# VH-VL binders against Urease accessory protein UreE (ureE): the designs that were tried, part 35

Target 1, 153 residues: Urease accessory protein UreE (ureE), of Acetivibrio thermocellus (a3dgf7)
Amino acid sequence: MIVERVLYNIKDIDLEKLEVDFVDIEWYEVQKKILRKLSSNGIEVGIRNSNGEALKEGDVLWQEGNKVLVVRIPYCDCIVLKPQNMYEMGKTCYEMGNRHAPLFIDGDELMTPYDEPLMQALIKCGLSPYKKSCKLTTPLGGNLHGYSHSHSH
Short names: E, the ipSAE of ESMFold2; O, the ipSAE of OpenDDE; V2, 0.75 times the mean of E and O plus 0.25 times the DockQ between their complexes.

## First folded at step 22 (VH-VL; framework fv_narsoplimab)

Design i6 (from g3x with light chain Q49H; at its last look DockQ between E and O 0.68; V2 from the best seeds 0.00; counts 0 for: pae E 2.2 > 2)
Fold by OpenDDE, look of step 22:
Structure i6 (fold): chain C 153 residues (1-153), chain A 123 residues (1-123), chain B 106 residues (1-106)
Amino acid sequence: as target 1 above (153 residues)
Amino acid sequence: QVTLKESGPVLVKPTETLTLTCTVSGFSLRNAYYAVSWIRQPPGKALEWLAHIYYNDEKYYSTSLKSRLTISKDTSKNQVVLTMTNMDPVDTATYYCARIYTDYSEYAYFDSWGQGTLVTVSS
Amino acid sequence: QPVLTQPPSLSVSPGQTASITCSGEKLGDKYAYWYQQKPGQSPVLVMYHDYKRPSGIPERFSGSNSGNTATLTISGTQAMDEADYYCQAWDSSTWVFGGGTKLTVL
């Protein structure tokens, strides 16, 4: 199966009427032009993303009747920070930026893939990070991700 | 509307095998967002997770009861079946089937519950 | 066996804040889920992923999870909030429920 475009996002419809199969796209793969994946049902999927737009959680890549193939961004171990004020927000962004750590946001929490040295560095900077499994879906500062990482779920 | 309904015997003799069926409606057992789980609750006691089954037939069992449990599904009938062998009076409980909203097992929750069925194990 | 520990009971007056704790080793590194169960009824999800409320759950319900403790907080507790509350988390390839907390609204 080769898919070349996003049809729509599953969040915009009633998913309970659908038969959903997932294709896992890592947070660092969402902007890749070519992907070869195996769906949860074991279907080989070739993804050609020529428009350069990042794939998003819930994006439907294929549909036949009520059967759909949906993008799923897996959970991964993350460093999570919840800034308590604007100073902490700024400091967190500054420290993460200086270390070229990819930064994601979810509500009032900032997230980056887990890295022990980074974790320690943030602590030394007086921040209060904690480890948690999270979906890295919303990049802060844009959609560009030029990282290659391996993370456990 | 999403519904789950438990069915099966309400009385089981010791050493016999319990077979419970969960009939679901309002969603498909072929939907990867969902799984179905069995949870029991002895009278006046806490909830205990037993097993769950995903849309792709992936199964998980409680560690303590794994040897006694088998979970299966028939997607065409919208049914999930739980079997529990060697029943004992201590297994007397209300048995619930519940829908799991899931990404991965580690990050799933029970968003819809059946009404439960009381199973009494007695001679 | 993984264990989630809850206080067996908690009493609050109407309008007060109730805090139900759930303790487990490194629970803060996981997601905690909470269920409300009234007598003779099935459990109802009231909190997922630590702090997210399902549709229909009042805003007075909130959740947090850090360290070894997840907390379900009910601000402005009402009589209708009287129920058993169970925390749940994933541990050692199984889902584990806490022992439950009976919340009484005096």
Scores: ipSAE 0.671, ipTM 0.852, lowest interface PAE 0.6, mean pLDDT 92
Fold by ESMFold2, look of step 22:
Structure i6 (fold): chain C 153 residues (1-153), chain A 123 residues (1-123), chain B 106 residues (1-106)
Amino acid sequence: as target 1 above (153 residues)
Amino acid sequence: QVTLKESGPVLVKPTETLTLTCTVSGFSLRNAYYAVSWIRQPPGKALEWLAHIYYNDEKYYSTSLKSRLTISKDTSKNQVVLTMTNMDPVDTATYYCARIYTDYSEYAYFDSWGQGTLVTVSS
Amino acid sequence: QPVLTQPPSLSVSPGQTASITCSGEKLGDKYAYWYQQKPGQSPVLVMYHDYKRPSGIPERFSGSNSGNTATLTISGTQAMDEADYYCQAWDSSTWVFGGGTKLTVL
C-alpha cells in the first residue's frame, strides 16, 4: 500500500476494538521523505512523508473500516543519564554535542543510542550513565538529521 | 469494558485431557497490541505461566509443559482455547486467562485477568 | 522456571511504609511489573514499566528497578493493601513470576 499522510494518533481514540497492524519506523527514520517497509502482518508499505513532519509513535497511517496500520518506534540499546544538577546537565549535553550524538529526553532522563566510547567518556567525567533499552521518541536539539547521516555512512 | 471469562470449574480424572476456553470481549484478537495467555495457580502456591498466543497466531509454551499443551484461537468466536494432556493430581489449580499488552521486543505484561476457574484432578 | 526471588512475607503496621523486593539477574535491564492478589480473587496489575501506576491504583504505590532488584513501595499502608504481591519480568520468549510476598497489615 502507499501512504501519504498521518490520519490521526491512537492517543486520540479507543483502539481496543480495532484490528491493528504495525509498521516499524526506526527513530532515525521518522523524518525521511520516502520509506519502504514491511508491516508486522507482511504487507508492503510505501510511505511518502513529503511534508517533513516526524512520524510519531502511535500514528495511524492507513485505515479501512476497523483495520488500521500504526507506527511503532522500536526499542534500541541506549545510554541513559539522570542529571542531578545544572552542571551535570550542561556537561552531558556538551559531551554528546561534541560527538554529534543525537540527544533525547523523557522526564528527567537524557538518552542517546548506545556507543561504547561515549559511555566511557561520560564515566570519566564522573557522571553515572547506564545502559538501557529505550524507545527514542522525543529529540532534544534536532540532532536527528546529523546522526542519521552519520549512521548511514 | 474488557472481559475475559474462563470455562466453568471442572473435575478431571487422571490421564484425561483438559480443555479450557477463554471468551474475550471489549477488544479484538486481531489487534497487534494484545495477546492472550493462560496462567495457573495451584492452591496456596505461586502463579505459573503456561502459554500465550499472539494476534498473528505465533504461540509460545512453558518449556517444562510444552509436550502437554496446545493453545489455539477462534477469532470469529472471540475464543482462546488451551488443551493440556495427561492430567495428574499435581495439575490441580486455578486456571486464568489474561490479556497481554506487548510490543513483542521489550515488554509484555498482563493488564486484564479473568476470574479464573478451579480444575480439580481427582485420584 | 522462576528466576525472580521475593521475600515470602512482610508485616507492617497501618500508616507505615512497606517495601517488597524482587531480585533477579540483571533485572534492571528489563521492565518489572507487579500484581496484587487478594484472597479468593484474581491478580490485578498495580505497577508497570518499573514505576508507572495503572489508572485506579492509589498514589501511595510506587516502584523502582535498578541493578538486580525491583522494589514495590507502599507508603501509608492501609488494611485494604493486605494481599499477595507478585513481581514479573519478560524477556521476548520467557515469562518469569516471582514466588510472591504475603503482605500483612497488623
Scores: ipSAE 0.464, ipTM 0.781, lowest interface PAE 2.2, mean pLDDT 88
ESMFold2 (binder alone), look of step 22: mean pLDDT 91; pTM 0.920

## First folded at step 23 (VH-VL; framework fv_narsoplimab)

Design j1 (from i2 with heavy chain S105P E106D; at its last read DockQ between E and O 0.78; V2 from the best seeds 0.75)
Fold by OpenDDE, last read:
Structure j1 (fold): chain C 153 residues (1-153), chain A 123 residues (1-123), chain B 106 residues (1-106)
Amino acid sequence: as target 1 above (153 residues)
Amino acid sequence: QVTLKESGPVLVKPTETLTLTCTVSGFSLRNAYYAVSWIRQPPGKALEWLAHIYYNDEKSYRTSLKSRLTISKDTSKNQVVLTMTNMDPVDTATYYCARIYTDYPDYAYFDSWGQGTLVTVSS
Amino acid sequence: QPVLTQPPSLSVSPGQTASITCSGEKLGDKYAYWYQQKPGQSPVLVMYQDYKRPSGIPERFSGSNSGNTATLTISGTQAMDEADYYCQAWDSSTWVFGGGTKLTVL
């Protein structure tokens, strides 16, 4: 199976009558132009993202009748910070930025892939990070990141 | 509208096998977002997960009861079946089937429940 | 067997804040879920992924999870909130429920 475009996002429709199969796309793969993946149902999927737009959680890549192939961004270990004020927000962004850490947002929390040295550095800076499994789906400021990363679940 | 409904005997004798059927509507058993689990609750006690079955027929069981439990599904009938062998009075409980939202294999919660069926084990 | 520990009971007066705790090893590194069960009824999901409310759940319900403890908070508690509350998490390849907390609204 070769897919070349996003049809729509699953969040915008009713799931009631759908047969859904997932294709897992890592947070650092969402901008790749070519991907070779295996769906949860064991289907080989070639993804050609010619438009360069980042894949998003819930994107439907294929549909036949009520059968759909949906992008799933897997959970991963993350450093999470919940700034309590604007100063902490700024400091967090500054510290992570200086270390070229990819930044993601979920509500009032900032997230980045887990890295022990980074964790310690943030603590040393007087911040209060904690470790949690999270989906890295929304980059800070909506900016796309071109990071190379390895991750295993 | 999503519905789950348990059916089966309400009275079982000790050592007999319990067979419960969960009939679902409002969603597909072939939807990877969802799985179906059985959960029981003895009178006045806590909830206890028993077994679940994913859209791809992958199954899991409570370790302590694995030898006694079998879960299966018929997607064409929208049914999930649980069998539990060698029933004992201690197994007296309300048995629920519930839909599991499975965003990721390690992350799931029960977003819809059946009304439950009280199964009494007595001679 | 993994265990989630809850206080067996909690009493609050109407309008007060109820805080129901759920403790487990490294629970803060996982997601906690909460269910409300009224007498004679099936459980209802009231909180998922620590702090997210399902549609239809009042805003007075909130959740947090850090360290080893998840907390379900009910502000402005009402008589209708009287129920058993169960926390739930994924641990050791099993869905684990807490022992439940009976919330009484005096």
Scores: ipSAE 0.657, ipTM 0.848, lowest interface PAE 0.6, mean pLDDT 93
Fold by ESMFold2, last read:
Structure j1 (fold): chain C 153 residues (1-153), chain A 123 residues (1-123), chain B 106 residues (1-106)
Amino acid sequence: as target 1 above (153 residues)
Amino acid sequence: QVTLKESGPVLVKPTETLTLTCTVSGFSLRNAYYAVSWIRQPPGKALEWLAHIYYNDEKSYRTSLKSRLTISKDTSKNQVVLTMTNMDPVDTATYYCARIYTDYPDYAYFDSWGQGTLVTVSS
Amino acid sequence: QPVLTQPPSLSVSPGQTASITCSGEKLGDKYAYWYQQKPGQSPVLVMYQDYKRPSGIPERFSGSNSGNTATLTISGTQAMDEADYYCQAWDSSTWVFGGGTKLTVL
């Protein structure tokens, strides 16, 4: 199937009676204008996101009656840090931003995709980062990885 | 309102096959966020996972009991069925069905439990 | 065959803080979940993904998970908190429960 816009987000409705299928969109793919994916049920999905607005966890891309296709952002290895004070918050954001690291937030935790050099830099600043598999859904500010996929370790 | 209701015999003789039915309401078995599991608890003892079945019919069983267990679902009846062969007095337990919530494979937990049904295995 | 180890029992006085531990190798690399079970009742989820509190669970319940240990903490413990508490993790398509901790409020 071909989908061209976000219809709504599951956060805004009672999802329990829906018949849900997922399409996995990596955190670094959410602003791509064209994506070809397989849903969790094996359905081929073409996504034409001409608006360029970022796809979000829980976005509904297609619906027929109670059947919906929902965006799911997979878990990935992350650096996580819980700043203890305003200085640590500022220092963490500065170090991540200076490296153009994509920055995400969940509650009082800051997160970015795992990167060993950044991990070591944060440790050397006297911060207490740790590694955890996380779902990167709420950006604080964004570094866009163009239309191509890249690996960083 | 999400409900899971276990039904089946309360007394089973040794060597018999137990069949338990979990009837669900308030959510769809075709919803990829959800799955159903069977879990048992011998009186006064810890919880023991038995089996689960996902919306797409993917199944898994506790390794030590795999040869005795079969899980299946009938989505049109909102039912998940567990069979357990060759029952023994040590299998006396409260059997629960529980709803699994999952937002990605390998990241899941039980967010709703049935009331449980006590199955006693004795002569 | 991952193993999650909990102390079998814990006693606290009303108003004290109860800390129920769940130990497993590299448990901090996974998410921990906690269930409360009162006598004669089904389990109820009280903590998910280490520290997230479900709607309807009192704010005095909190959680943490690091290294090999997850902890469910109940501050200002009340008589109604007396129950069995089970931790749970997911590992390699296998559900793992701890053995449970009976919390007694004197």
Scores: ipSAE 0.819, ipTM 0.883, lowest interface PAE 0.5, mean pLDDT 90
ESMFold2, look of step 23: ipSAE 0.767; ipTM 0.867
ESMFold2 (binder alone), look of step 23: mean pLDDT 90; pTM 0.912
OpenDDE, look of step 23: ipSAE 0.444; ipTM 0.827
ESMFold2, fold request of step 24: ipSAE 0.814, 0.810, 0.781; ipTM 0.881, 0.879, 0.867
ESMFold2 (binder alone), fold request of step 24: mean pLDDT 90, 90, 90; pTM 0.904, 0.899, 0.900
OpenDDE, fold request of step 24: ipSAE 0.639, 0.615, 0.644; ipTM 0.844, 0.847, 0.844
ESMFold2, last read: ipSAE 0.797, 0.771; ipTM 0.879, 0.861
ESMFold2 (binder alone), last read: mean pLDDT 89, 90, 90; pTM 0.891, 0.900, 0.902
OpenDDE, last read: ipSAE 0.633, 0.637; ipTM 0.845, 0.843

Design j2 (from i2 with heavy chain A108S; at its last look DockQ between E and O 0.42; V2 from the best seeds 0.63)
Fold by OpenDDE, look of step 23:
Structure j2 (fold): chain C 153 residues (1-153), chain A 123 residues (1-123), chain B 106 residues (1-106)
Amino acid sequence: as target 1 above (153 residues)
Amino acid sequence: QVTLKESGPVLVKPTETLTLTCTVSGFSLRNAYYAVSWIRQPPGKALEWLAHIYYNDEKSYRTSLKSRLTISKDTSKNQVVLTMTNMDPVDTATYYCARIYTDYSEYSYFDSWGQGTLVTVSS
Amino acid sequence: QPVLTQPPSLSVSPGQTASITCSGEKLGDKYAYWYQQKPGQSPVLVMYQDYKRPSGIPERFSGSNSGNTATLTISGTQAMDEADYYCQAWDSSTWVFGGGTKLTVL
């Protein structure tokens, strides 16, 4: 199976009449132009994303009748910061940027994939990061880095 | 309309095996956003989760009852089956099947319940 | 093994606020779910992910989670709210229910 575009996002429709199969796309894969994946039901999927738009959680890549293939972004270990004010927000973004760390946002929290040296560096900068499992779905600034990370959930 | 309906014996003898069937409608057991669980409730007591089965046929069981429980599904029949071996009077309870919805953030909850079936274990 | 503790019973007068607590280890770091069960009926979800109200649930129902305690709050309690309420959480691939709270509306 080869898919070349996102049809729609599953969040916008009624799920109850669908047969949903997931394809896991890592946070660092969402902007890749070519992907080869295996769905949760064991279907081989070739993804060609030529428009450069990042895949999102819930994106439907394929549909046949009530059967749909949906993008799922897996959880990973993250460094999380919760700025208490605009100064802390700016400082966090500055420190993360200086280290070329991919930055994501979720509500009032900033997130990046977990890295112990980075964690320590942020602490040394006077920030208060903490670790948790999260989905890295919304990049801040729209820039994603081509890193490879392992995660467990 | 989503419905779940439990069926099976209402009377079981001690040491026998209980087999319950949950027939679902209004959604597909092939939908990755949904799972089905069995929960029981002894008369006048609290709810107790027993087992659930995922869309991909992965299963989980209550640890204390794992050796006695088996959950399975037939997607073509829209049925989930629970078997519980070595039944005892203490296992007398209303048995519910319920749908688990897992949202996009992979947090889950029971959003639909069957009416339940009372199973009495007695000689 | 995980345990969620609820008060076994709570009584309120009509119009008063009922607060049902659910305590468990690190429950503040987890999401709590709440179910209402009336006599002879199946449980009904009344709150999910601590504070989110399902469609059809009155606005007088609200939820919170802090520390190791989740709370279901019913403002302006009505006679129809008399029921058993169960909290629930997910822990180590296991669904855990509280012992239930019988809410009586006097």
Scores: ipSAE 0.709, ipTM 0.866, lowest interface PAE 0.7, mean pLDDT 93
Fold by ESMFold2, look of step 23:
Structure j2 (fold): chain C 153 residues (1-153), chain A 123 residues (1-123), chain B 106 residues (1-106)
Amino acid sequence: as target 1 above (153 residues)
Amino acid sequence: QVTLKESGPVLVKPTETLTLTCTVSGFSLRNAYYAVSWIRQPPGKALEWLAHIYYNDEKSYRTSLKSRLTISKDTSKNQVVLTMTNMDPVDTATYYCARIYTDYSEYSYFDSWGQGTLVTVSS
Amino acid sequence: QPVLTQPPSLSVSPGQTASITCSGEKLGDKYAYWYQQKPGQSPVLVMYQDYKRPSGIPERFSGSNSGNTATLTISGTQAMDEADYYCQAWDSSTWVFGGGTKLTVL
């Protein structure tokens, strides 16, 4: 199938009784204008993201009756940091920004795709980063298009 | 409202096969966000996961019991069925049907539980 | 087969903080989940992915997970919090539960 726009997001509806299928969109693909994917049920999906807005976790791309196709952002290895005060927040954002690291937030935690040199740099700043598998869904900034070539093997 | 209800309670003789049916309501078994699982708890002991079945009919079983367990579902009847062969008195437990909020299996959790059903295995 | 080890019991006075631990090798590399089970009842999820509270769970419940230990913390403990608490984590192909901690509020 070909889909050209986001219809709505599951955050705004009661999804319990829907028949739900997933399409996995990597965090670094959410702003791409053209994607070819295979849904979890094996349906071929062509996505034309013509409005240029990033696809989000839970976006519904297609619906027929009670059947929906929903965007899912996969987990990946991340550096996670819980800033204890404004100084730590500032130093973390500064170090990540200097490296052009994509920044994400979940509650009081800052996250970025795992990178060993960045991990070491944050430790040397006196911060307490740790490695964890996370969904990268809420960006704080940066150009996600440019990061698509560094997601590792 | 979301409910899961186990069949039973049952009394089973050693070596017989246990069959439990979980009837679900309030959500679709064709919803990729959800899976259904069976967990048991012997009297005074910890919870032990047994098996689960996903929306797309993929299945997983506890490795030590895999040869004895079969899980299946009938989406049109809103039912998930567990069978366990060659029952022994050590298998006496409360058996729970539970819903999993799933994304990837490794990051899933049991978000709704049935009331449980007592299975007694005795001579 | 990571074994998840919990203390079998913990007693606190009303209003005190209860800290229930769950220990397993490299547990901090995984997510920890916590369930409350009152006598004669089925388990209820009280904490997921280390520190996230499900809707309807009081703010006095919090969680952490680092190194080999996950901790469920109940501040301002109330009589209604008296229950068995189980931690749970994923092991390659299996959900593994801890042995449970009986929390008594005296």
Scores: ipSAE 0.704, ipTM 0.835, lowest interface PAE 0.9, mean pLDDT 89
ESMFold2 (binder alone), look of step 23: mean pLDDT 90; pTM 0.906

Design j3 (from g3x with heavy chain S105P A108S; at its last fold request DockQ between E and O 0.54; V2 from the best seeds 0.66)
Fold by ESMFold2, look of step 23:
Structure j3 (fold): chain C 153 residues (1-153), chain A 123 residues (1-123), chain B 106 residues (1-106)
Amino acid sequence: as target 1 above (153 residues)
Amino acid sequence: QVTLKESGPVLVKPTETLTLTCTVSGFSLRNAYYAVSWIRQPPGKALEWLAHIYYNDEKYYSTSLKSRLTISKDTSKNQVVLTMTNMDPVDTATYYCARIYTDYPEYSYFDSWGQGTLVTVSS
Amino acid sequence: QPVLTQPPSLSVSPGQTASITCSGEKLGDKYAYWYQQKPGQSPVLVMYQDYKRPSGIPERFSGSNSGNTATLTISGTQAMDEADYYCQAWDSSTWVFGGGTKLTVL
């Protein structure tokens, strides 16, 4: 099938009685203009993201009756850090920006795909980073195309 | 309005096979966000996970009990069935079915539980 | 086989803080989940993914998980919090529950 727009997001509806199928979209793929994927039920899916708006976790790309196709962003190994003040926030963003690391936020936590040199740099700054498997869903910056060949397993 | 209702025999004899049925309501068994699990609790003891079944029929079993357990579902009847072979008095427990909210098995949790059904194994 | 260890019981006075621990090898590398079970009732989820509260769970419930230990913390403990509490985590190909902690308020 070919899908060309986001219909709505599951956050806006009661999905419990729907028949749900997933399409996995990596965090670094959410702004790609063209994607070819296989759904969890084995359906071939062509995605034409006409204006390059980021696909989001829970976006519904297709619906027929009570059957929906939903975007799922896979988990990956991440560095996670909770800055305790503006200085720590600044140091964290500086270290990540200097390394061109993609930066994500969830509440008061900052996240980036795991990178051992960055982990050690953050520790040397007196910060308390830790490693955790996370979904990277809310970027601090608006453009992820430049990271398309970076990811963790 | 999610409900899970366990049904099956109250009494079984040693060596017999137990079959339990969980009838679900308020959600679809074809919904990839949800799976159904069986958990048991012997009187006065801790919870013990038994098995899960996902929308696509993927199945996971307790390592220690895997040889005795079979889980299946009938989506058209909104039912998930657990079969446990070679029952013994130590298997006397309340058996629960529960819904799992998941998008991957490793990150799943039980978000709704049935009332449970007591199964007594005695000679 | 992997084991999640909880203290079998804990007693606190009303208004005090209860801290229920769950210990397992490298538990901080995975997510911990917590369930409350009152006598004669089914378990209810009270904490997921280490520290997130489901809708309807009071803010006095909080959680953490690092190293080998996850902790469920109840501040301002009330008589209604008296229950058994179970931690749960994923291990390889299975879900594992802790042995449970009976929380007694006074």
Scores: ipSAE 0.736, ipTM 0.850, lowest interface PAE 0.7, mean pLDDT 89
Fold by OpenDDE, look of step 23:
Structure j3 (fold): chain C 153 residues (1-153), chain A 123 residues (1-123), chain B 106 residues (1-106)
Amino acid sequence: as target 1 above (153 residues)
Amino acid sequence: QVTLKESGPVLVKPTETLTLTCTVSGFSLRNAYYAVSWIRQPPGKALEWLAHIYYNDEKYYSTSLKSRLTISKDTSKNQVVLTMTNMDPVDTATYYCARIYTDYPEYSYFDSWGQGTLVTVSS
Amino acid sequence: QPVLTQPPSLSVSPGQTASITCSGEKLGDKYAYWYQQKPGQSPVLVMYQDYKRPSGIPERFSGSNSGNTATLTISGTQAMDEADYYCQAWDSSTWVFGGGTKLTVL
């Protein structure tokens, strides 16, 4: 199976009527031009993403009737910060940026892939990071990361 | 509308095997977002997770009860079945089947519950 | 083996804030989930992934999780909030529930 475009995002429809098969796309793979993946049901999927837009959690890549192939971004260990005010938000973004750490957001929490040295560095900067398993789905500063990181669930 | 409904005997004798069936509607057991678990609650006591079955037939069991539990599903019938062997009065409880959202155990939760069925174990 | 500990009971007056705690080893590094159960009814999910409210759950419900403790907070507690509350988490390849907290609104 070869897919070349995102049909829609599953968040916009009634999920309960569907038969969903996942394709796991790592947070650092979402912008790759070409991906070869195996779905949860064992279907080989070739993904050609030529438009330059990053794949998102819930993107439907294929549909036949009620059967859909959906992008899933796996959980990974993350450094998480919850700024209490705009100053902390700015400081967090500044410190992360200076270290070229990919930055993601979920609600009022900022996240980056876990890295022990980075964790310690942030603490030394007076921030209060903590470790949590998260989906890195919404990047800050656009979708340009060009970053590779190993992680585990 | 999502519904789960437990069915089976309401009275079981000690040492007998309990077989409960959960009939689901409103969603597909082939949906990778969802799984089904069994949870029980003795009268006036806390909830206790028993067993879990994923869309791909992967299964999990309570460690303490693993030897007594078997979970299975018939996707075509929208049914999940739990068997529990060697029943004892201490196993008297309301038994729930519940839908779990997401297929990663670490990040899943029970978003829909059946009404539960009270199973009494008595001679 | 894994255990989540909750206070067995908590009483609050209407309009006050109720805080129900759930303690477990390194629970802050995991996600906590909360369920409300009223007498004779099935549990209802009221909080997922520490602080996220399902649709239909009032805004007065909030959640947090840090260290070894997750907390469900009910601000402006109402009589209808009287129920048993259970925390839940994943630990050691099992879904674990707390012992439950009976919240009484007096």
Scores: ipSAE 0.669, ipTM 0.857, lowest interface PAE 0.6, mean pLDDT 92
ESMFold2 (binder alone), look of step 23: mean pLDDT 88; pTM 0.874
ESMFold2, fold request of step 24: ipSAE 0.728, 0.707, 0.708; ipTM 0.838, 0.837, 0.829
ESMFold2 (binder alone), fold request of step 24: mean pLDDT 89, 89, 89; pTM 0.878, 0.880, 0.874
OpenDDE, fold request of step 24: ipSAE 0.647, 0.668, 0.652; ipTM 0.845, 0.850, 0.847

